# VH-VL binders against 4-hydroxy-tetrahydrodipicolinate reductase (dapB), part 1

No score or structure here was measured in a lab: all are predicted.

Target 1, 258 residues: 4-hydroxy-tetrahydrodipicolinate reductase (dapB), of Thermomicrobium roseum (b9ky70)
Amino acid sequence: MLRLALTGVTGRMGRAVLELAASAPDIQLVCGLIRPARDPHEVAAQLPAPLALTSRVAELVQGADVVVDFSHPAVTVAVAEAAAHAGIPLVSGTTGLSEHDQAVILRAAQHVPVVQAANFSLGIALLHWLLPELVARLPTWDVELIERHHRHKRDAPSGTALALARTLLAAREPAPSPLVYGRGPGTAPRQPGEVGIHAVRAGGEVGRHTVLLATDDEAIEVTHWVQSRRAYAQGALEAARRLIGRPPGLYSLQDLVT
Positions, changes and structure headers below are counted from each chain's first letter, unless a header gives other numbers; antibody chains are not in Kabat numbers.
F, E and O stand for the ipSAE by ESMFold2-Fast, ESMFold2 and OpenDDE, each averaged over both directions (binder to target, target to binder). V2 = 0.75 x the mean of E and O + 0.25 x the DockQ between their complexes.
[cut] marks letters that were taken out.
Atom coordinates printed by the task and the answers are left out, and those that the model quotes come from them; centres of patches stay.

## First folded at step 3 (VH-VL)

Design a1 (from n1b with heavy chain S110Y; framework fv_narsoplimab)
Fold by ESMFold2-Fast, scan of step 3:
Structure a1 (fold): chain C 258 residues (1-258), chain A 126 residues (1-126), chain B 106 residues (1-106)
Amino acid sequence: as target 1 above (258 residues)
Amino acid sequence: QVTLKESGPVLVKPTETLTLTCTVSGFSLSNARMGVSWIRQPPGKALEWLAHIFSNDEKSYRTSLKSRLTISKDTSKNQVVLTMTNMDPVDTATYYCARIPEYDFWSGWYDAFDIWGQGTLVTVSS
Amino acid sequence: QPVLTQPPSLSVSPGQTASITCSGEKLGDKYAYWYQQKPGQSPVLVMYQDSKRPSGIPERFSGSNSGNTATLTISGTQAMDEADYYCQAWDSSTAVFGGGTKLTVL
């Protein structure tokens, strides 16, 4: 049984991880981290599954085989240091890490295997491997990236779309390709070597990313659909499983699926 | 367009209870992952954080004043309310409410005070 | 109770660089935030997460945070930058402000 410690237990991702882990026969939840000011009994009563709680990072990692972290940069830094000291792997989805925070994560990765990702979709991780292969084999094909998200999403294009675009551009022949954000009056006709990136905001869509590779005579579409944010929590748990037994290092999700 | 506005100004007698309301416009306290803090500043002195309410209704208080402070949300009016008991002349200050976007949406942790109300003067005297 | 220490005042000539420091134990392990307050006005966020500028804040504002000291740097200081500057950090779920630095541009 994989003994798992969890941070961010009151956040949306932490709760989703807790719910999924509680129903997984191969996972034992051993401890969750809460802020020092919080009442452990009150928090425990609100969780979807029973879990021992602590405000001390040293207690969090005690008896765990892996730590899954969805918290704040300051907490992530402390957890990374504790995980490295305890010799256990770290899976972290905390976003907005500074260069200083990232340096602490890199130091922890010298001692234990660490995966840090902004997006825990295994499918997106696999696309980062697959898309370079397709582009390298079809260098003359037109490439467009289209992403769709709910009406309330504020960033455009999505972080995931920008990362996929970077992966696509890096895989092309050494000549740089112009990246075009949308098409409108004066920019509608396709230019040679152009790669378009398009953002759609409508309804309640969780996330959809499509890469279109096309000629005049045929096309390939590769689409990833997220139907539930549960997919990210599932990816985090799978990353935790796959990280066990790996040598120290900073791993991407792509490294874990290939 | 986002605006926070404190109630008042207010005159309070020593030993009485202070109640301040922060009215929020431009986002919904029910739907947005936004927290709100109360911060005060005595005349000519530094900023002092008092209390915070998270989007999930979790609450946090300055340790030295915890027994005197209560923070709550009225989502139907889109307001955050601060109550402070047993007021003393040393509590005279400009009181601000300020928005904190919850930096890590998934964990509910806060970030910067990005938008501040205009402040309201609370005077405690007999 | 954690303490953030700032020098109470700092004077610079127009066009010179102003460096306002904020000291606290292991502050570099936390994020530092900076607020500008002009007389009679509410504080305005000028720097978040050590070194990031909000939209509308001039590029001459920069920040750093390492070890025990965070620094707000204003290059080419202008008369309009004259204000009180406060640093702030989180200690778990509580916020802590520094004592403030009065920047005078002479």
Scores: ipSAE 0.000, ipTM 0.417, lowest interface PAE 12.9, mean pLDDT 86

Design a10 (from n1b with heavy chain S107T W109F; framework fv_narsoplimab)
Fold by ESMFold2-Fast, scan of step 3:
Structure a10 (fold): chain C 258 residues (1-258), chain A 126 residues (1-126), chain B 106 residues (1-106)
Amino acid sequence: as target 1 above (258 residues)
Amino acid sequence: QVTLKESGPVLVKPTETLTLTCTVSGFSLSNARMGVSWIRQPPGKALEWLAHIFSNDEKSYRTSLKSRLTISKDTSKNQVVLTMTNMDPVDTATYYCARIPEYDFWTGFSDAFDIWGQGTLVTVSS
Amino acid sequence: QPVLTQPPSLSVSPGQTASITCSGEKLGDKYAYWYQQKPGQSPVLVMYQDSKRPSGIPERFSGSNSGNTATLTISGTQAMDEADYYCQAWDSSTAVFGGGTKLTVL
């Protein structure tokens, strides 16, 4: 059994990871990190599964085979240092890391395998590999990216869509203005090599990304959509499983699915 | 800019009830993952923690004073209120409210008293 | 209620290292916090989670916490560091302060 330590147990991603890990026959939850101010018994009562709790990072990594981290930058860097000293792989989904924070994670990766990602969708990670392959083999085909999210999403286009667009552009011949945000009155006609990116905000959609590759005579659509946020938690657990036994290094989620 | 301001100063007679208000500016008590504590300091003595209210409205109290203390939020006024019953001359102190950023996946935490009010003098005398 | 014990006073010469201790049962299993208080002023956070400095606090301030003792260390102590220093820890959902240490720089 894979002995797993978890940070962010009271956050949305941490709770989702805890739920999935508790039901996974190959995973043993050994310890969770909580803030020093909280009563462990009160927190334990609110969690979806039983878990020993500590406010000490050193205790968190003791007896674990891997640490899964969904916290904030200050906790993430402390966990990375502790994981490196303990020889424990780290899977981290913490966002908002500064350059200094990233340097600490890079140092930890010299001693243990580390995955650091903003998005743990295995499907999106696979598309970062697949889409360049398609575009490289079909270099003259038109490319458009369409993303759809719920009405309350503040950013447009989504971070995922921007990352996919950069991946697609990197696989094409360079163009002076390669990325076109939306099309409407005043937008020039399509230029060779450009990638259009379009954002839709409606309803309660968790996330959907479509890449259209087209000519005058045929087209291919590649669509990824999220049915449940469990997909991200599942990706984090799968990253933890695949990281075991790997040499020290900083791995992308794409490195683990290809 | 974030500020916390205690009401007062206050003169309280023995056996009466103390009510102090901490007015918060720069963040919303209903939306921010921020807790607030009340801490007192008798003249020339150490800091003594009294009560805390978490962002989710959970409350904790100093065990020796629990029966006398009530902490609550007034989100419409963005205030934290402390009530302490049966005041005694030994309760004379400067009373502070202080902010604690709380842990969650999105906001982060330190669980440190990072911003303090100026303090208010509460005097208990006949 | 758990007790945090600090020496009531400590004197150092300017430029010397001041080490202020805070002792409590299994304190190293918890995070320690440190506050500086000058006369007539509110406390100011100078160290959080054992060894982390808030923005604006000089690098000569450092911290550690192991076993039963947390330590706030001030290197190259200056006259402006003269103050009362309080340690603090959490015991579940309750906060506990130490008795305070009056640092005198002579």
Scores: ipSAE 0.021, ipTM 0.533, lowest interface PAE 6.7, mean pLDDT 88

Design a2 (from n1b with heavy chain F105Y; framework fv_narsoplimab)
Fold by ESMFold2-Fast, scan of step 3:
Structure a2 (fold): chain C 258 residues (1-258), chain A 126 residues (1-126), chain B 106 residues (1-106)
Amino acid sequence: as target 1 above (258 residues)
Amino acid sequence: QVTLKESGPVLVKPTETLTLTCTVSGFSLSNARMGVSWIRQPPGKALEWLAHIFSNDEKSYRTSLKSRLTISKDTSKNQVVLTMTNMDPVDTATYYCARIPEYDYWSGWSDAFDIWGQGTLVTVSS
Amino acid sequence: QPVLTQPPSLSVSPGQTASITCSGEKLGDKYAYWYQQKPGQSPVLVMYQDSKRPSGIPERFSGSNSGNTATLTISGTQAMDEADYYCQAWDSSTAVFGGGTKLTVL
């Protein structure tokens, strides 16, 4: 069994990771991190699964094979140092890290394998590897990216769509390939090598990203969609499984699926 | 600069209710996961923790005094208020408010009483 | 709530090492905190999370916490270190203070 320590146990992602880990036959939850002024019994009673709790970062990493971290930059820095000292891999999804915080994580990666990511979708990570292969093998095919999200999503296009677009543009010829945001009156006809990006906002859709590769005679659509936010927590757990036994280094999710 | 200041000093008659206000500056009671604690010290005796409140309204009270204590905050005035009912001469003490910081950069959650007010003398006598 | 026991007094000569102990069941499983209080003044945090010094606290202050006993150590003790010292720990969202140790530097 993979012995897992968890930070951010009361946050949304931490709770999702805890719930999934508790039901996974290959994972043993060994310890969670809480602040010293919190009652560990009160916190434990509110969690979706039983978990021993500590306020001591050194204790958190003892007896664990991997640490999964969804906390706060200051906690992430302390956890990274403790994990490096203990020889334990780190999976961190903490956001808002400063350049100084990232330097501490990079230093930890010299001693243990570390993955740091803002998005733990394994499917999206795989598409970052797969799409360049498809484009490189089909260099004359038209490429368009369409994303769909619920009516309340504020950003357009999504961050995920913009990242996929950059991956597609880097793989296309002729260079430089233009990125076209939507099409409407006054938009020029399709140019060779361009990638179109389109955002749809309707209903309650969690997230969908489609890459269309097409000629006059045939087309391929590659679609990734999220039905539940649990997909991200599942990705973090899978990252933890795949990080075991790897040499020290800073890994991307793409590195773990390829 | 972070400061905490207790109201008072106060003279309270036995059986009456004590109300103390701690005014904080240099941090917000609404925007950070900070806390404020009340701690008292009878003349010549040890420190005794009474209660705390965090920015998210999580509260805790000394078990032996729980029925007598209420802690609340007024975010608009940046104040924390402690009330203690049925005062007795043995409750005569210097009362302090102190900050519980959200975190320390290198150590994560510190949860120390890192900055203390000057203290206010509460005298309970007839 | 756990009880934290400190010796009521401790005397050292200037330049000597002062070791102030704080005992409580399984205290080493918790963080220990230390506060210095001089007559007529508010307590000042001198040690947090067992062994970490706040900014402005001299390097001669150090701490440890293991088993049932936390220790505040002051090396090269100076006259200015005369004060009452209180240990503190958290027990299930409540704070517990020790009885205090009066340090005299003679």
Scores: ipSAE 0.178, ipTM 0.623, lowest interface PAE 4.9, mean pLDDT 88

Design a3 (from n1b with heavy chain W106R; framework fv_narsoplimab)
Fold by ESMFold2-Fast, scan of step 3:
Structure a3 (fold): chain C 258 residues (1-258), chain A 126 residues (1-126), chain B 106 residues (1-106)
Amino acid sequence: as target 1 above (258 residues)
Amino acid sequence: QVTLKESGPVLVKPTETLTLTCTVSGFSLSNARMGVSWIRQPPGKALEWLAHIFSNDEKSYRTSLKSRLTISKDTSKNQVVLTMTNMDPVDTATYYCARIPEYDFRSGWSDAFDIWGQGTLVTVSS
Amino acid sequence: QPVLTQPPSLSVSPGQTASITCSGEKLGDKYAYWYQQKPGQSPVLVMYQDSKRPSGIPERFSGSNSGNTATLTISGTQAMDEADYYCQAWDSSTAVFGGGTKLTVL
């Protein structure tokens, strides 16, 4: 059984990880981190499964085989130091880290395996590996990226779409205007090597990303659908499983699926 | 520079409602890492915590006074407001607002009252 | 009865060590915080999370917390350290202050 410690137990990702881990036969939840100002009894009563709670980072990692972290930069830094000291792998989805914060994470990675990702979709991680292979083998094919999200999503294009676009652009010869945001009246004709990005906002779609590779005669579409936000939590748990036994180092989610 | 400043001083009649505003400078109340508490001190007595508002808008209140207290924030004005109903002479005190940072680089969570306002005198008398 | 109990007063000579205690049920399972208040002034944080000093607080201030008792220790006590000291802890998402200790430096 994989003994798992969790931060951010009341946040969206933390709660999703907790629910999935509680029902996983290979995972034992051992401890959760809460801030000193929170009542552990009240927090425990809200959780879908029994979980010991602590505000002390040293206690969080004691008795754990891995720590999964969805918190704040300074908490992530403290957890990384404690995990490194205890010899415990770290899976972290915390965003917004400064260069100084990242330096602490890099130091921890010298002692334990660490995974950092802004998005824990295993499928998207695999596409970051697969798409360069497709583009390298089909260098003259046109490339367009289409993403779809619910009506309430405020950012456009999505962060995932922008990351995929960077991956695609890095795998091909540079164009004078490599990235085109939408096409409308006044848009210049397609130039060789450019990647178009199109954002669709409608309905309740969790997330969908399609990469179109095309010529005059044929096309390939690679589409990733997120049907439930549980996919991200499942990816974090799978990252935790795959990180066990790996040598110290900073791993991307892509490193774990390839 | 980070500062907190309470409104007032205030003279309140028994049974009236007290409203105090804490104006925050140097940080944003929409910052997920900052909360604000209200704490009072009757003349010559100990500090007494009243209410706290977390960055995520969660609120907590002193149990004995919960029915009388309301804490809220106005992020557009960068202010925290405390309302206390049915004032009594025993509520005469200096009222402070104080900042609570959510984290410290070394510990993760700090949750200390690290910066205090100057305090405002609230007198309850007829 | 207050959850956090402090001695109401403590007197030390300049240069001596002052130890201010704060007692509460299972206080060592929580974090203790300490505030210094001089007459007519706002409280100032002098110790947080048991033993951490804020910037600007002299190294002669130290703290500990175990079992039922947290202690603020001031080594080489100076006249400027004369003040009321309050301990504080979090309980059920609420903050609890001790009754305060008046430190007199004679």
Scores: ipSAE 0.013, ipTM 0.504, lowest interface PAE 8.2, mean pLDDT 86

Design a4 (from n1b with heavy chain W106L S107T; framework fv_narsoplimab)
Fold by ESMFold2-Fast, scan of step 3:
Structure a4 (fold): chain C 258 residues (1-258), chain A 126 residues (1-126), chain B 106 residues (1-106)
Amino acid sequence: as target 1 above (258 residues)
Amino acid sequence: QVTLKESGPVLVKPTETLTLTCTVSGFSLSNARMGVSWIRQPPGKALEWLAHIFSNDEKSYRTSLKSRLTISKDTSKNQVVLTMTNMDPVDTATYYCARIPEYDFLTGWSDAFDIWGQGTLVTVSS
Amino acid sequence: QPVLTQPPSLSVSPGQTASITCSGEKLGDKYAYWYQQKPGQSPVLVMYQDSKRPSGIPERFSGSNSGNTATLTISGTQAMDEADYYCQAWDSSTAVFGGGTKLTVL
């Protein structure tokens, strides 16, 4: 059994990881990290499944084969240092890291395998591998990105859509094509090689990304959609499984699915 | 430098609601990994912790007073606000706001009240 | 509810070592913090996480925490150390403060 320690246990991602790990036959949840200011009994009462809790990073890491982290930069840095010292792989979905924070993660990756990703969708990771092949084989086709998220999503376009756009632009030869953010009054007509990116905010949708490849005569749409945050939690758990036994290094989720 | 300043002093009548504002200078509540607590001290008595707000907007409250307390952030004004309902003469105290650094690169987690405001006197009387 | 107990007062002569205790059930399993408060002033952090000294606090301040008792030790006590000292720990979703110890330097 893979002994898994978890940070961010009260967050939405942490809860999803806890639910999935609790029902996975190959995973044993051993410990969750909480701040020293929090009562373990109160936190335990809020969790969807039983989990031993500690405020001490050394105790979190001691009994684990891997640490899964969905917290915030300060916790991520402390966990990375402890994981490196103990020789434990780290899977981190924490965003908003400073350059200084990232330097600590890079130092940890010199000693243990670390996977760091803003999005743990295995499907999106696969699209980062697949899309360059499609663009390389269909270099004259028009490319557009359309993404849809719930009404409360603050950023536009999504980070995932921007990353996919960069992947598509990088696959073009010789020079990268222009990126166009939406179309409306005052938008110039389509330029050769440009990639359009469009954001929709409505309802309760977790996430949907469509890549349209088109000519005058035919089109291909590649659509990925997420029905539940469980998809990201599943990706994180699969990353944890695949990270075991790998050499020290900083891995992307794409490195683990290809 | 870094300063925290409580609003007031204030006079509150029994049963009224108290609202105190802690104005933060020297760091941004929207960007810094800093938490803020409210702590009170009745005249000649011990310090008593009331409420805390973490940088990620998670909140905790003293159990015995939880139903009376609300803590929130106004990041546009760089302020932390404490509201306490149904004030009683026993709530007369100097009220402090105090900072907790959530992580320091050199020392790690401190979770100590490292910077305190000057305190504001809240008197509850008719 | 868990309580942190401090002696109400302690007297020492200048140059002597002052040892201020803070007692609580399994306090050694938690971190202890210490604050100095002079009359009419805000508390000042003098010791955190049992034995770590903040920048600006003299080396003569030291701390320990084991079993049920945390101790703040001031070696070579000076007149300026005369103050109320409060211990603090995290417990049950709350920061818990001790009752305070008035240190008198005579």
Scores: ipSAE 0.005, ipTM 0.459, lowest interface PAE 10.6, mean pLDDT 85

Design a6 (from n1b with heavy chain W106Y; framework fv_narsoplimab)
Fold by ESMFold2-Fast, scan of step 3:
Structure a6 (fold): chain C 258 residues (1-258), chain A 126 residues (1-126), chain B 106 residues (1-106)
Amino acid sequence: as target 1 above (258 residues)
Amino acid sequence: QVTLKESGPVLVKPTETLTLTCTVSGFSLSNARMGVSWIRQPPGKALEWLAHIFSNDEKSYRTSLKSRLTISKDTSKNQVVLTMTNMDPVDTATYYCARIPEYDFYSGWSDAFDIWGQGTLVTVSS
Amino acid sequence: QPVLTQPPSLSVSPGQTASITCSGEKLGDKYAYWYQQKPGQSPVLVMYQDSKRPSGIPERFSGSNSGNTATLTISGTQAMDEADYYCQAWDSSTAVFGGGTKLTVL
């Protein structure tokens, strides 16, 4: 059994990880990190599964095989140091890390395997590996990226779409204007090597990303869609499973699916 | 800029009920994940924590005074209210309200009393 | 019931290091917090979660917490540091303060 310690147990991602881990036969939840001001008994009563709780990072990592972290930069830094000292892997989805925070994570990665990601979709991670191979083998094919999200999503294009576009562009020959945001009245005709990105905002769609590769005669579409935000929590747990036994280093999710 | 301000000062007779309000500025009690505590300090003595209200309306009280204390919030006025029944001369103190930024993976920082009001003097005498 | 004990007073000369202790059973299993209070003023947070310094607090303030004792250390003590210092910890959902230490800088 994989003994798992968890931070951010009252946050959205932490709760999702806790729910999934509690029902996984190969995972034993050993400890969760909570705020010092909260009553452990009252927090435990609110959680979807039984879990021993502590406010101290040293206690959190004691007896764990891996720590999964969805917290705040200051907590993530302390957890990374504790995990490195304890010799256990770290899976972190904390966002907003400063360059100093990143340096602490990099130092921890010299001693234990660490994966840090803003998005834990395994499918998107796999596409970062697959799409360069497709584009490199089909260098003259047109490439377009279309993403769709719910009507309330404020950023456009999505961060995921921008990252995928960057991955696609890195696999192609350089172009004068490599990235084209939408096509409307006044846009120039397609140039060789460019990648178009199109954002759709409608309904309640969680997230959909389509990469179109095309010529005059044929086309390939690669589509990833998220039906439930549980996919991210499942990705974090799978990252934790795959990180066990790896050499020290900073791993991407892509490294774990390839 | 975030500020907290206690009502008063107040003169209370023995056996009367004390009511203090803490008016918060710079954050909303309905939107921000912020908790507020009441802490008192008798003249020349140590700080003594009394009660806390979390952003989700959970409450905690000093065990020895629990039967006398009530903490609540009025989000429309952006105020936290403390009531303390059956006042006694030993309850004479400066009363402070203080903020705790609550832990949240998007906004939590610490469970410290990071910003304090100016304090209000409550005198219990005949 | 956890009790936090501080020495009632401490005197140092300007430029010397002041070390203010806070003792409590299993205090090292909890986080320690420190507040500075000058006469007629509200307390000011100077150290949180054992060793973390709030924005605006000079680097000469540092903290530690292990076993039964937490320590607030002020290096190169200045006249402006003269104040009462209170330690604080959480016991479940209740906050507990120490008795306070009056730091005199000559």
Scores: ipSAE 0.092, ipTM 0.552, lowest interface PAE 5.2, mean pLDDT 87

Design a8 (from n1b with heavy chain E102D S110P; framework fv_narsoplimab)
Fold by ESMFold2-Fast, scan of step 3:
Structure a8 (fold): chain C 258 residues (1-258), chain A 126 residues (1-126), chain B 106 residues (1-106)
Amino acid sequence: as target 1 above (258 residues)
Amino acid sequence: QVTLKESGPVLVKPTETLTLTCTVSGFSLSNARMGVSWIRQPPGKALEWLAHIFSNDEKSYRTSLKSRLTISKDTSKNQVVLTMTNMDPVDTATYYCARIPDYDFWSGWPDAFDIWGQGTLVTVSS
Amino acid sequence: QPVLTQPPSLSVSPGQTASITCSGEKLGDKYAYWYQQKPGQSPVLVMYQDSKRPSGIPERFSGSNSGNTATLTISGTQAMDEADYYCQAWDSSTAVFGGGTKLTVL
């Protein structure tokens, strides 16, 4: 059994990981990290499965084979250092990392295998491989990217949409092409090689990304959508399984699915 | 328009318990990914953070005051309530409630105090 | 309890650049936030996540955060910028404010 430590146990991703891990025959949850001000007893009562809880990062990694992290940059850097010291792989979905935070993670990756991703969808990881193939074979086709997320999403466009846009631009030509954020009154007509990116915020949608490739006569739409955060939790658990026994290094989720 | 409004102003005698209510308009505490903090400012002094209730109903308190503070949500009234026991003249201050969005969709960690109430004066005097 | 240290006051002439510092142990490992407070008014967010401006805040406001020091920079300072400025960070689940800097535009 894979012994797994988890941060962010009361967050949306932490709860989804807990639910999936509890039903997975190959995974044993051994410890969860909580904020210092929280009562472990009260938190334990709210969790979907029994789990030992600690506010100390050093205790979190003891007895674990891998740590899965969905927290905040300050916590993530402490967890990365502890994981490297303990010799266990790190799977982290924490967003908003500074250059200094990323340097700490990169140093940890010199000692243990690490995957750092803004999105743990296996499908999105696959699109980073697939989309360059499509665009390289259809170099004159128009490209637009549309993403949709729930009303509470703070960033626009999504980090995932920006990453997909970079992947699409790199596949069209080595030099940067114009990236157009939305279209409205006063927007110039479409220019050759440009990629439009559009963000929609409404309702409770977890995430949807559509890439439109089009000519005057035909079009292809590639759409990925998520109905439940369980998809991301599944991706994080798959990353955890696949990092065991790998050499130290910073892995993308794409590296684990191809 | 989103607004937060503190109850009061209030006069409190030493040793009594203070109860302040923050009424939220423009979003629902039961549906939004929003937390609320209480912050105070004594006359002519700096801002001092007191307590926070996270979007997932976790709570945190200033360490030096944690035995005196309780923060809770009343989702039926769309309110956040702060209770502070054993009031002392040094607790005289303007008390604010402020909205904090979740840092991101996944973490539930707090971000900026993006919208503040007007503040309410609490005077502790015999 | 962690502390954030700000200079208590800073004076600049109109049109000059004001740089307000906030120092704390490993502050660069956290996000810094900045609030402007004018007399008799509630604080207003002017900078979040180190260097991002909220809607409605002029481009002359910028921010940085590295090592132990975060800085709020106001270029071409105007009389209307005269206010108290507070830095703030999260230490895990608790928030900490700096002591505030009174900016005087003379």
Scores: ipSAE 0.012, ipTM 0.533, lowest interface PAE 9.1, mean pLDDT 87

